VHH binders against ATP-dependent (S)-NAD(P)H-hydrate dehydratase. Designs and how they scored, part 4

Target 1, 310 residues: ATP-dependent (S)-NAD(P)H-hydrate dehydratase, of Phaeodactylum tricornutum (b7fxe8)
Amino acid sequence: MKTWNDGKTIAIERCVLPLDASLHKGSSGRVGVLGGSARYTGAPYYAAMASLQAGADLAFVFCAQEATLPIKSYSPELMVAPVYSASDFDPVRLVDDMVNEIGDMLPKLHCLVVGPGLGRCPLVMKAVARVLELARSQQLHLVLDADALYMMSLPVYRSSLKGYDRLVLTPNVVEYQRLFPKSEDNNGESMEDASDEELAAATIVRKGAEDRIIVDQRQVMSCGEEGGLKRSGGIGDVLAGTLGTFTSWHAILLDREAVSTEDLPLSCWTACCAVKRATKRAFDDKRRAMTAPDVLHHLGQALDEMTRED

## First folded at step 5 (VHH)

Design a27 (from g7 with R98A; framework vhh_7n9e_1)
Fold by ESMFold2-Fast, scan of step 5:
Structure a27 (fold): chain B 310 residues (1-310), chain A 124 residues (1-124)
Amino acid sequence: as target 1 above (310 residues)
Amino acid sequence: DVQLVESGGGLVQAGGSLRLSCAASGFTFSRYSMYWGRQAPGKGREWVSGISSSGSYIYYASSVKGRFTISRDNAKNTLYLQMNNLKPEDTALYYCAADEYPLWYSDEGSMDVWGQGTQVTVSS
């Protein structure tokens, strides 16, 4: 079990991008969030705002046209791009147009978070699968959450990301069992046929009271920070967006030759510590009334406290 | 024990209508995406329509859009295809298929369960 104090020195050195007033806007992280259907507008908003509150410069939301006005109404700081219409009945045009709109932006991103509020429309999932293939070809960091995890549980989508080491998956216990139905909590090594080679290169953040960082079915780290007693909706979205920022910073630091690809699990652990600390602060403030916006409100201060040398 | 049985085909005059049915048994029908495909003599197989497990998402090939309507009754484990304004070009063996995968990733190689088909012949 690791708390922030146990690992903060190395995490600050390898995972936290320094504040630098001399850099251009967008240099401290550009995060895309692909999600948001007509029914589920809160989740991509929470993820995108969490990335900004954690310290990314720019956040883009790629969503249904029907979701754009609600998301823009939540915050004018987000750059919201409609990439499909739920009312369009021609699926070939829908898929191609969606892939082209998102594809043009991929080279400008440091990380793409996929899944918050996405829904399970088969046409949209087909377009998302094409976007994931494009992102992989460009070596773009990916964070898959919510409905994107459902996609990865389907055999037709699962193998497309085999061997991709810039991939983060954020399952809860139920989603983890769907992704790895033959896994054991404490030792997958004893079950030869239970090993999953398609996702072996990915960093897995298994969410819970203690967040577990897993690589190739082995727990390599854990975040034991106290998050509070309430499980509120939207906190998973806040974690996905915070991971978007930390994986963006990992991409930037890789380009600077300051870190290795093997530091991605540490970056994920740092994001988990930040969200748990923000959640604890929000819970202490609001108790039973705590919601995801309360966690967002505390995220920046929690990260500031974590990274300051007093 | 998994089965798909198509019915409702036959001979019809151009401009006429037919309703096809596909009765499913041996699996949890409400969890599967369902499809209607067809194969005409001397032509390749084509998908004409698909419907998600809940019925909320539907696909039509451009050749049948506006003329055919796919629907399902999960309580009766039955898939339907209402065919209106039939053309001689619609003459084919019509078969249903089931797949646990999303509509757009399904193809001949990915289908879990196939029916034997029902013949539709449209005279000019």
Scores: ipSAE 0.000, ipTM 0.121, lowest interface PAE 18.8, mean pLDDT 82

Design a28 (from g7 with R98K D99S; framework vhh_7n9e_1)
Fold by ESMFold2-Fast, scan of step 5:
Structure a28 (fold): chain B 310 residues (1-310), chain A 124 residues (1-124)
Amino acid sequence: as target 1 above (310 residues)
Amino acid sequence: DVQLVESGGGLVQAGGSLRLSCAASGFTFSRYSMYWGRQAPGKGREWVSGISSSGSYIYYASSVKGRFTISRDNAKNTLYLQMNNLKPEDTALYYCAKSEYPLWYSDEGSMDVWGQGTQVTVSS
């Protein structure tokens, strides 16, 4: 299964939430994005907007107080929640305060995307690690990208997610090597000396010219859709947000007993196909001038075209 | 010592029914996707049906949709295929197979273990 046409019939049945006029606001996916420091406001915006453009009803951004106004200025459709303040920094209380602010919102989400624009402040990472433990205890779907992948490369943080199967990681080749230093992947083949019990239950989306979907060290699917000849900043954030929507839909369909946990890799593959097709459309339109907002603009149309043949 | 043993085949008239069983041993049956395939004389193997480890996700080939029903009993380590409205073209040796991969990734090459098969003959 390399291109959308190879798997679209099954993917539409199992991964795409049907359009239904009887659905209430919020029932088509509520995605949280935990990220956004004062220095990095674009990444959580791209991720959150991608989730909305892919079809989620509501997108929440949990970020630094200092990032709140910039993110709100990019789009009024985003619900932006400041969860700590760098300017009012209290090193004794930051971790507990941040965990409490985010913790109250977790039951209202179908998926939490963690990492876009997060930064690597040690106290913020400690708070995020506790949030991941809370999310796991509530069986909340998690998509870890960017700085959250850095956290998972550290043994102290990754052990808390051992055996968690509602977990998606989105490394590029470099990030994958940092996460699995003993697993130099030779075309998706398992390495005999590679051992990772902590993340064996996770679905891994290894980004590249072909996106590889990996479960328990084995490539189970790949997305070979043509994405165009330009790779620009922010497209990884668009993928993270799109995964947020498809993992939210997986959570909703799982609760309806319409799918199984085994369908999560297919949901990830579908998101990859959508982003690659949106990127191809954006590249055909803008060529060398293509940027992440162009991919966002084409995401809804790409998904409409992908799903119109049901 | 992974073993798959198919049973329940036989001779049946067109329009009749048969129920096939596959008894699994030597592995944790509840962790694996299971499949039914068939091979008619002089033809290659055709995948008929597949079922995920939990039983929640099911696949049918277009040639058998609406007539065949796959099911599993994880407590008994047994896979079933209920075949209704049988046609002469359903005549084949039927195999069960084990795969560690999800149904949408699995093809003939991804099957880890094959049984010996049970013969189904449908007369007109």
Scores: ipSAE 0.000, ipTM 0.153, lowest interface PAE 17.9, mean pLDDT 83

Design a38 (from g7 with Y57W; framework vhh_7n9e_1)
Fold by ESMFold2-Fast, scan of step 5:
Structure a38 (fold): chain B 310 residues (1-310), chain A 124 residues (1-124)
Amino acid sequence: as target 1 above (310 residues)
Amino acid sequence: DVQLVESGGGLVQAGGSLRLSCAASGFTFSRYSMYWGRQAPGKGREWVSGISSSGSWIYYASSVKGRFTISRDNAKNTLYLQMNNLKPEDTALYYCARDEYPLWYSDEGSMDVWGQGTQVTVSS
């Protein structure tokens, strides 16, 4: 399956949460985004807004205190929670307080997206590692992007997620090679299929002109939908947030016993198709002036067209 | 036995510099993350800087960032703290500590070995 038309029937059945008059606020997806430092406020905003535009009910951003007001100023729709302070930095309190603050919210989420704008402060990463363990213990779906992918290149962090099948990673080609240095990459196929046990259960979304969906170093699907001719900053963050919504829907459908864990790659493929279609529409509208907010604007329209009956 | 011994403290005038050393023995130093902390009389502990086992991951408290530099020599089993542009507020007992885990994975409660400290006094 390379285009939306190739897989849309099964994807609508298994990956798209039905619209229902009986649903209460929060029932169609609650997505958390853990990221956002003082200098990188755009990335978590784009990810959180993408999750809402894709159809999630609620989006929460867990970020630095210094990032809180800028992110709130971008959109009043986002629920923004400061989880540490860079200006009054105390490393002992930072780790414990950050884990406790985020931990209280985890039971309320269907998916946690980690990494957009997070940075690489060692103590923040230490707290994030504890949050990932807690999320796994609660069977919470995880989408790891950006700086969270760097953490997965470190043996101790990735070993804590060994066998976790509710995990999505979103590497580009360079990040993929760092996560799987012994793999022979031929469109996601590996000649050494026993080379990595820790991330074998994860669904990998390898970003590119064609997005490749990989499980246990084997390509299971690809998204060949036409995107725009312009590569713009922030589109990766839009994909991470859209994946947050589709993994939330997978969590909801899994709890309803309507799908299996093996349907998670299909959910990721569907999110990729939506973002590529939104990007093509935004590019056709704005051409050279296209930015990530333009993709956000077209995301809901693209999904509506993809999923409605005519 | 496992031991951490700090040295290099002393009296220095504001604007001056000191270099602290922490000599590790009784364990494989190269496998552990290390920290420098400080405590002024009658005040709580403040963590100043931390460094991963390989030296790739480094942390600085905002109060010392740009003035202090942490480093390590795994071949010599020694941790260092270069302190520049010292201020009277930097006056404290400085001590090094070992993280129980080889990488920055555990919480801060995992510090299991502590040095006795070396006194730094900065005059106005």
Scores: ipSAE 0.000, ipTM 0.117, lowest interface PAE 20.0, mean pLDDT 82

Design a39 (from g7 with Y57F L103E; framework vhh_7n9e_1)
Fold by ESMFold2-Fast, scan of step 5:
Parts: C-alpha cells; sequence; structure tokens
Structure a39 (fold): chain B 310 residues (1-310), chain A 124 residues (1-124)
C-alpha cells in the first residue's frame, strides 16, 4: 500500500475510532507527550496539538519547569505539567520526583509520546528510562521520537524495550542509521545484526519523502501520499502527535477486542497518510508561506475527509 | 498503588473539637487538590472543604464555614480537617478525595480516588 486509497477500507475498519456519542472526556484518546526542555518548547506543543487535531480528547504535556509557561501560552487546550527543573543537581531527587509525577498519570493515558524537545540531559534520560519501564509494565502504547530515539541508540537504554510490541519508533534517515548502524539503507530494511534483536518487536516509521513502515527488519507498508512542495520545521512533531492519537485508538480497540497487536503498523501507516494529506491541504492553502501550524490547522479536516469517503 | 487512609474520627460531645487526618500514598500528593466530603445515613454526599496543591486556595461549604479548617502538610503527604464547635448535624462518615488530575492541568476536577472514611458521631 502506497496511497490512502490503496488501504483506506481496512484502515477505517481497524485503525479509526468510530465517531459515536462518547459521554466523557478521554474516551476518544488520552495522549501524553513527554518532552520540552527550556530550549525546545515548540516540538512538544506541535506534538500535543497534533494529537488533539487528529481526534484525541485530551493531551497532557510533561516538560521542564522552564518550558511550562511558554507551552501553556501557545494553547489553552493543553494540560501542562512541569516534571523537572534544569537547575536541580540532586540526581536522586530529580529522577524520583519526575518518575512519580509522570507515573501518577500513566494509568490515565492510552499512549505516551516521548522525545519531542526532550533534550539530552543524563539525569532526565535516566528518569525517562524508568518511565518507559513503568509504561511497558502497564502495557501502555509508546511513540518514541527525536531525543527518545537518541536514548534507544545508547546500549544502556536499548535493552529495556526488548520484545515490546506496543512500541513505535519514528526515525528519520540519520536517526535510523544511529539506531541500526550495521544496516544498509535498502528501502528502510535493516540487515540482521546484534542490535536488531532489542528493537525487533517495535513498529518503525522511517520518515522521508515516502514514509516506510518497518516490522522485524522488513518493510511492510509505505506511505507515498503527496505532501506539499515545501518542508518546514515541526512537521515531524505533528507526525509524532498524530501517531499518538492513532496508537491511542489502537489501544482502545485492543481493549474492546476489536483488533490485534499486529494491526499497529496499519495504524502508523494511517497516521502517515493523514499528515501527508494535511500537509498537501496546508500547502494548497498557503503555498510558500506554509508552516507547521498550518498543517495542524488542516489535520482534522484531512482526517475527516479520509474517513468520510468510506 | 494510590491510597487515601482517613483517621481521627470518633464520638464527641456537641461543642467539642476533632481533627481528622488523611494519609496519602502511591502518588505525588503535593501536585493534587484535595477534598473532604461527608455522608450521613439517608443523605447524599456533601462536599465540606477543598484545598489546592499549594494550600493557597481553600473553599468551605456554608454549613461548616467558620467552624472547620482544612490544611495540608505536603512534606508528610497528609491532609487535615480541624473541626470546631461540632453539632449533632455534623454526624457523618468523613472521607478525603483526590482530584482526577494534578492541579497544573486545566481540566475540571473530578474525584477519582476516595478513602474508606472515618466515622464522626456528635452527641448532644
Amino acid sequence: as target 1 above (310 residues)
Amino acid sequence: DVQLVESGGGLVQAGGSLRLSCAASGFTFSRYSMYWGRQAPGKGREWVSGISSSGSFIYYASSVKGRFTISRDNAKNTLYLQMNNLKPEDTALYYCARDEYPEWYSDEGSMDVWGQGTQVTVSS
């Protein structure tokens, strides 16, 4: 499958949460975004807003204290919690406090997106690793992007997610080579090596002009939908957040016994198609002036049009 | 495992005082708004008092305002309700509750964790 029309019938059936009369907040998806350092406040905002625009009911941002006010200023719809301070030098206190803050919320989430704007502070990464272990123990869907992918390239963290099949990784070409340094760039397919064992159960979304969905070292799907003729910063964050919504819907549908874990790659492919279509709509509307907020603005309409054609 | 455990209830004479405690465990207590509610036999639940995570914002039901004082000790993960000038009408099971979301979230608070309660009986 390369275009939405190639797989839309099965994707609508298996990956899109039906529009019904949900009577409580969060029934259509609760997405957490763990990221946002003092330097990088836009990335978690784009990811969290993308999850809402794609159809999730609630989006929670867990970020640095220093990032909290900027992120809250971008949108009143976001629920933002400071979970660490960049100035805290007590390694035990910082790690424990951060894990406890986020851990309290994990049972209320359908998906946790980790990495947008996170940064690479060693103490923060240590806390994130413990959060990922807690999420795994609770069978919480995970989407790892940006700096979380950097963490997974580090031997000390890589093995903690071995065998976890509710895991989505969203590398670009550079990040993919870091995760799989012995692989050849062969349509996103890696060659077998020792590092492939740790991440073999994950669904990999290798981003590019054509997004490639890779499972157990094999490309199973690709998204060749036409995007815009312009690339802008933040669209990768929009994809991470959109994946947050689709993986949340996969979690809800799994709980309803309506789908299997093997449907997760199809959910990722559907998210890629939605972002490409939103990008095309934004480009048609704004042309050279298109930015990531324009893609956000068109995401809901793109998704609505994609699902109404069935 | 999130848990709230109330203590300090008992039998007290009208005009007397009692202090209730609620011990919180399994979550970051300092980030949540906390509440005291009560329920008498044959009556619905009545919210008595609430306190923000920092202690800066406090509210009281009209029936207890001026007689009850809510407070918290975030270092001890404990919520308190000081009850003065107790009346027979204050007889009820008193329980503490946690907001569904931490205070920094913009969502409307709904209670998701409740204690089992502590019985307060005021004799005339």
Scores: ipSAE 0.000, ipTM 0.226, lowest interface PAE 16.0, mean pLDDT 83

Design a40 (from g7 with S56T E100D; framework vhh_7n9e_1)
Fold by ESMFold2-Fast, scan of step 5:
Structure a40 (fold): chain B 310 residues (1-310), chain A 124 residues (1-124)
Amino acid sequence: as target 1 above (310 residues)
Amino acid sequence: DVQLVESGGGLVQAGGSLRLSCAASGFTFSRYSMYWGRQAPGKGREWVSGISSSGTYIYYASSVKGRFTISRDNAKNTLYLQMNNLKPEDTALYYCARDDYPLWYSDEGSMDVWGQGTQVTVSS
């Protein structure tokens, strides 16, 4: 399975939420994005907007108080909640308040995307680790990107997600080596027996010219769709948000007993195809001038073309 | 040493039944989608049935749908094909194959391990 045409029949059947004739608010996915520090406001915005453009009904951003006004200024359709302040230095108050604020919303979400613009403040990471523990206890789908991948490279945080099969990680090559340094050192043999036990159940989306879907160190599929000739920093955030929608749809379909947990890698592959096709459309439209907002603008059109029936 | 060993073939009259088995060893059987294919003399392989790792998703070729039933026993590392109402055109060497993808997907290019096959001959 390399291109959308190779797997679209099974992917449409198992990964795409049908348009619901009985529509109510949130029925097509509710995605949370946990990230956004005072210095990094664009990343959570791109992720949250991507989830909406891909077809989710509602997107919530949990971010630093200092990031709240900038993010709200980018788009009024996002529900933005400040959950900590970069100026607060009381470690107990900061961690507890952040966990409580986010924790109250977890039961209402179908997926939580963690990491875009999060930063590496130790107290924030401690609060995020508690949130991940709560999310797991509620069987909430998780997409970990950017700084959340850094957290997963640390043994103290990684072990809390051992065996969690509703977990998606989105490393690039460098981040993958940080997560699995032993695997990358092993002479390039594809039948590696050196998988990290903590993350063996997770679905890994290793980003590149060709996106590789990996489970327990085995490449199970790849997305070789043409994405265009320009690199854009925000496209990774767009992918994280699009994964938020497809993992939300997987959660909804699992609850309906329409699919199995083994379909999560296919859902991730479908999201990769959507983002690559959106990027191709955006590049064809804008060429050298293409930026992440252009990819966002084309995401809904790309998905519609991918999933429409005659 | 990954191996797939088929058994249960033989000579049977039209309208009869056979149950094929495929014994898997050397890998975690429960993680893989499995397939049954067949090859008649002078022809290429035809995929007849496939089953996902969990057993939830099943595929049948139109030529066998309603007559054949695929199943698996992950505790015994065994794949089965129950063949009913056999026809002379079902005469072929039947193979089991491992799909390297964890999802059922009927794509010959994804198969990485094949058995040697068991011969099924259906007399008219």
Scores: ipSAE 0.000, ipTM 0.169, lowest interface PAE 17.8, mean pLDDT 82

Design a41 (from g2 with S33A P102K; framework vhh_8fcz_2)
Fold by ESMFold2-Fast, scan of step 5:
Structure a41 (fold): chain B 310 residues (1-310), chain A 124 residues (1-124)
Amino acid sequence: as target 1 above (310 residues)
Amino acid sequence: QVQLVESGGGLVQPGGSLRLSCAASGFTFSRYAMNWVRQPPGKGLEWVSGISSSGSYIYYADSVEGRFTIIRDNDKKMVYLQMTSLKTEDTAVYYCARDEYKLWYSDEGSMDVEGQGTQVTVSS
């Protein structure tokens, strides 16, 4: 079991972007969140706000047109870009229209978080797959959560990310089983024909009471921080957004030649510690009444406490 | 409470016609794309036809193109499937299914039905 105190010195050095009063807006991380169907507006909001609360400068949400007003109403700090209409669309054009809208923004991002509130529409998944290929070609950091993890369990989509080492996946135990059935499900339970070789280069954040950081089927780190006694909806989205910030910081530090690609798992572990500490603070404050917005509220304070050197 | 109630099925001879109806309640019908799917005996769900929320975009499975017509009436909160030139292969339980933004062209992805469906049997 590893706590923040065990690894904080190296994590602060390698994973935390220093505060700089001279920085203009956008230089401390630009995070995109691709998700938000008409039914699921909360998930992309929590992810995008978590990225800002964790210290990113700018957050962009790519979502359904019908999701834009609800998401904008939750916070004016979010830049919300509708990429398809949910109420009336040409399904033949949907894929190309989404790829064109999102593709123009990819060079301006440090990380793209994909999946919160996305849904499983086949045309939307086809568009997302093309966006993931485009992001890879530009060496953009990717965090795949929720419905994007479902996509990666499908053989048709996961081959495009084979060997991509700027990729983070955030499965819970059930989602991990779907991604790696050959490794995890050999005791007479249901299995899928998914290839673990396709995702060998990815950093896996396997969520649980203890978050496990896994690379090539091997646990390299764990986050044993105590989060609290309540599991609120939306905390997974908060983790996805926090990972968006830390992977953005990894991208910035990598570009400055200050770190290597092999430091990405440590960045993910640091994000896990931040979310667990924020959750513990929120639980101590609200107890049984704790919700995801309470975790969001405590995220910045938890991260400030974690990174302070007095 | 969301409810979809299919009706209009029955026994019909090959070459015959049937009109299936789906009555919707408990949600804003005009905001949802509507799909017809069917389950033949001993097989999985098969997408048949879909119509966008406005009615502007309509698609059919190759097996029914030119024989079936999907229609919606947003004022009455109804979707219909007009079936002509029925074949024995059209024998199935027929379901209507809503989705906020998609037409279910493909079995890739989830098809899930909410109602009991209506049985169509095509036999000589």
Scores: ipSAE 0.000, ipTM 0.183, lowest interface PAE 15.4, mean pLDDT 83

Design a42 (from g2 with Y101W L103F; framework vhh_8fcz_2)
Fold by ESMFold2-Fast, scan of step 5:
Structure a42 (fold): chain B 310 residues (1-310), chain A 124 residues (1-124)
Amino acid sequence: as target 1 above (310 residues)
Amino acid sequence: QVQLVESGGGLVQPGGSLRLSCAASGFTFSRYSMNWVRQPPGKGLEWVSGISSSGSYIYYADSVEGRFTIIRDNDKKMVYLQMTSLKTEDTAVYYCARDEWPFWYSDEGSMDVEGQGTQVTVSS
């Protein structure tokens, strides 16, 4: 499977939530985005807006207090919630307070995207790790991007998601190498890398000119759709948010017993095709002036075109 | 105890100006984003403006953009709303409020209104 035409019949049947005449707000997907520090407000905004443009009904951003007003200013459609203060906090209370604030909302979500703009504050990462464990206990679909991938490269956090099959990781080539390094002992004997076993159940979207869908260290499909000729900041965040929508749809369809957990890689592949097609449309429209908002603008049209005749 | 005390309201002619003040106490003011919200007669609460803890990030509702300015002074624990080009539809009780989580979990919204507010009446 290389282009959308190669797999669209199966993908439309298994990965695209049908439009329903009886619409209720939230029925077409509720996506949370956990990220956004005082210095990095654009990334969670692009991810959350991408989820809405891809077809989710509701997008929620959990972020630093100091990030809240800037993100609200970018779009009135986003529901933005401060879950910690970045500048002055009680280190003893931060972790529990952050977990409790986010934890109340997890049952209302179909997917939680974690990492865009999150940063690497040790206390915030400790709180996020507890949120991930809570999300897993509730069988909530998870998309880990950016700084959340960094967390998964750390031994202290890696094992908490062992065996979790509702998990999507979105590394680029460099991040992929950090997540799955080869290891050898001092005697020259090759040792099994514990990280390979711990993340074996995850669906991995390795980003590149061609996006590769990997399960248990094996490439199962790829997205070779032509994107734009310009590499623009924020497109990775757009992909994370689009994956949020498609994993939400997978969660909804899984709950309806219409699909299996083994269809999650196909959902990820479909999201990649949508983002590449949106990027190509944006590039054709704007050429060298293309930015991430242009990709966002074309995402809904790209998805409509992809699904229009089926 | 958390206290927010609004002042500076009054009667003003259309096209006039007014400056509202909010004095905060009982919490670490510099840690919290602050907001102005208003309640017109017989209507629900309407968000007006917000300012981040540092003052670096500011947002306005479309209805007041270009006419109102929000300012904070962390040393004095004050937030202000400078209103210009006032219209009759700006008539409301104005409250200052901390931006509190969770924004969307409560149907009442993320803003807890404290104190009695300050009445702004725009009429001829």
Scores: ipSAE 0.000, ipTM 0.135, lowest interface PAE 16.3, mean pLDDT 81

Design a43 (from g2 with S53Y L103E; framework vhh_8fcz_2)
Fold by ESMFold2-Fast, scan of step 5:
Structure a43 (fold): chain B 310 residues (1-310), chain A 124 residues (1-124)
Amino acid sequence: as target 1 above (310 residues)
Amino acid sequence: QVQLVESGGGLVQPGGSLRLSCAASGFTFSRYSMNWVRQPPGKGLEWVSGISYSGSYIYYADSVEGRFTIIRDNDKKMVYLQMTSLKTEDTAVYYCARDEYPEWYSDEGSMDVEGQGTQVTVSS
């Protein structure tokens, strides 16, 4: 199962939320994106817009105050909430204030995507770690990308997600090596063995020319769809947001008892196929001039083509 | 009364090595994670490396990973940054920074350090 045609029948049945005129606003997925530092406003925008283009009803961005206006200016469809100030903050209060602001919204989300444009500010990471613990306690689906993957490479942060099976990690090859490095200590134990236990329940989407879906260190699926001949900045963010939609749909279908937790890897594989097909369409249209917004433009068309025969 | 004093900077050629030192005083050094941050000419501060209070957990920025090694000596209240395979883009003023909270080893911390740091210039 490498191309969409290999697995589309079961994926459509188990991973795609049906179009239904009787559904109210917000019932087709509510995705949060936690990221967006003062310097990195594009990444959370691409992730949030990708979730909408893939079929989610609502996208909420939680970001730095300094990122709020730029992100909102990119699209009025996005709900943008400043949750801290990068340049003018009280360090004693930042963590609690940020956690409380985000925490009020968690019950309204089907998935929280964490990491696009987040940065590595220590106090922001402390707040994010507490948000991840709250999300887990509420059984909220999580997609961790970019700087959130860096956090998961740190033992103090990853242990709180041990055994959490509603968790998706999206490392590239370099990030994957950091999540599962070999290290030696007095016992000669590898960090990879320790990481196996901590992250064994997570679904890992290892990005590359061929995207690999890994569970408990085993590749269970791969996406070999052709994605075009240009690497463009922001496509990883598009994947993170698309995963936000498909994990939201998994959450909705799981609550309806229509699927099982074991279907999450298939949902991730479906998102990978959609992004690769959107990228191929964008590349065919724009060639060398292709950028992430072009991929966003083709994402809805690609998914529509993938999920309907007529 | 918290003080961090950096030293060991200088002029080196590309591919060279240099060892920076940081002497800490005015706090219980063995309870705090320590960091190196740098400011290249005309740019903002960039975090370089961090080491936990025990020395068991060590972190590096992507740009220096595999080339720099952070070391601490709790008995001497010292933090070191061993730099190898230096590149022109490593040119910066390097600052030693204490994490805000004791016994936290995962953070890239810095305090409000308005010191001069130590200048590293990589040029042929």
Scores: ipSAE 0.000, ipTM 0.100, lowest interface PAE 21.0, mean pLDDT 81

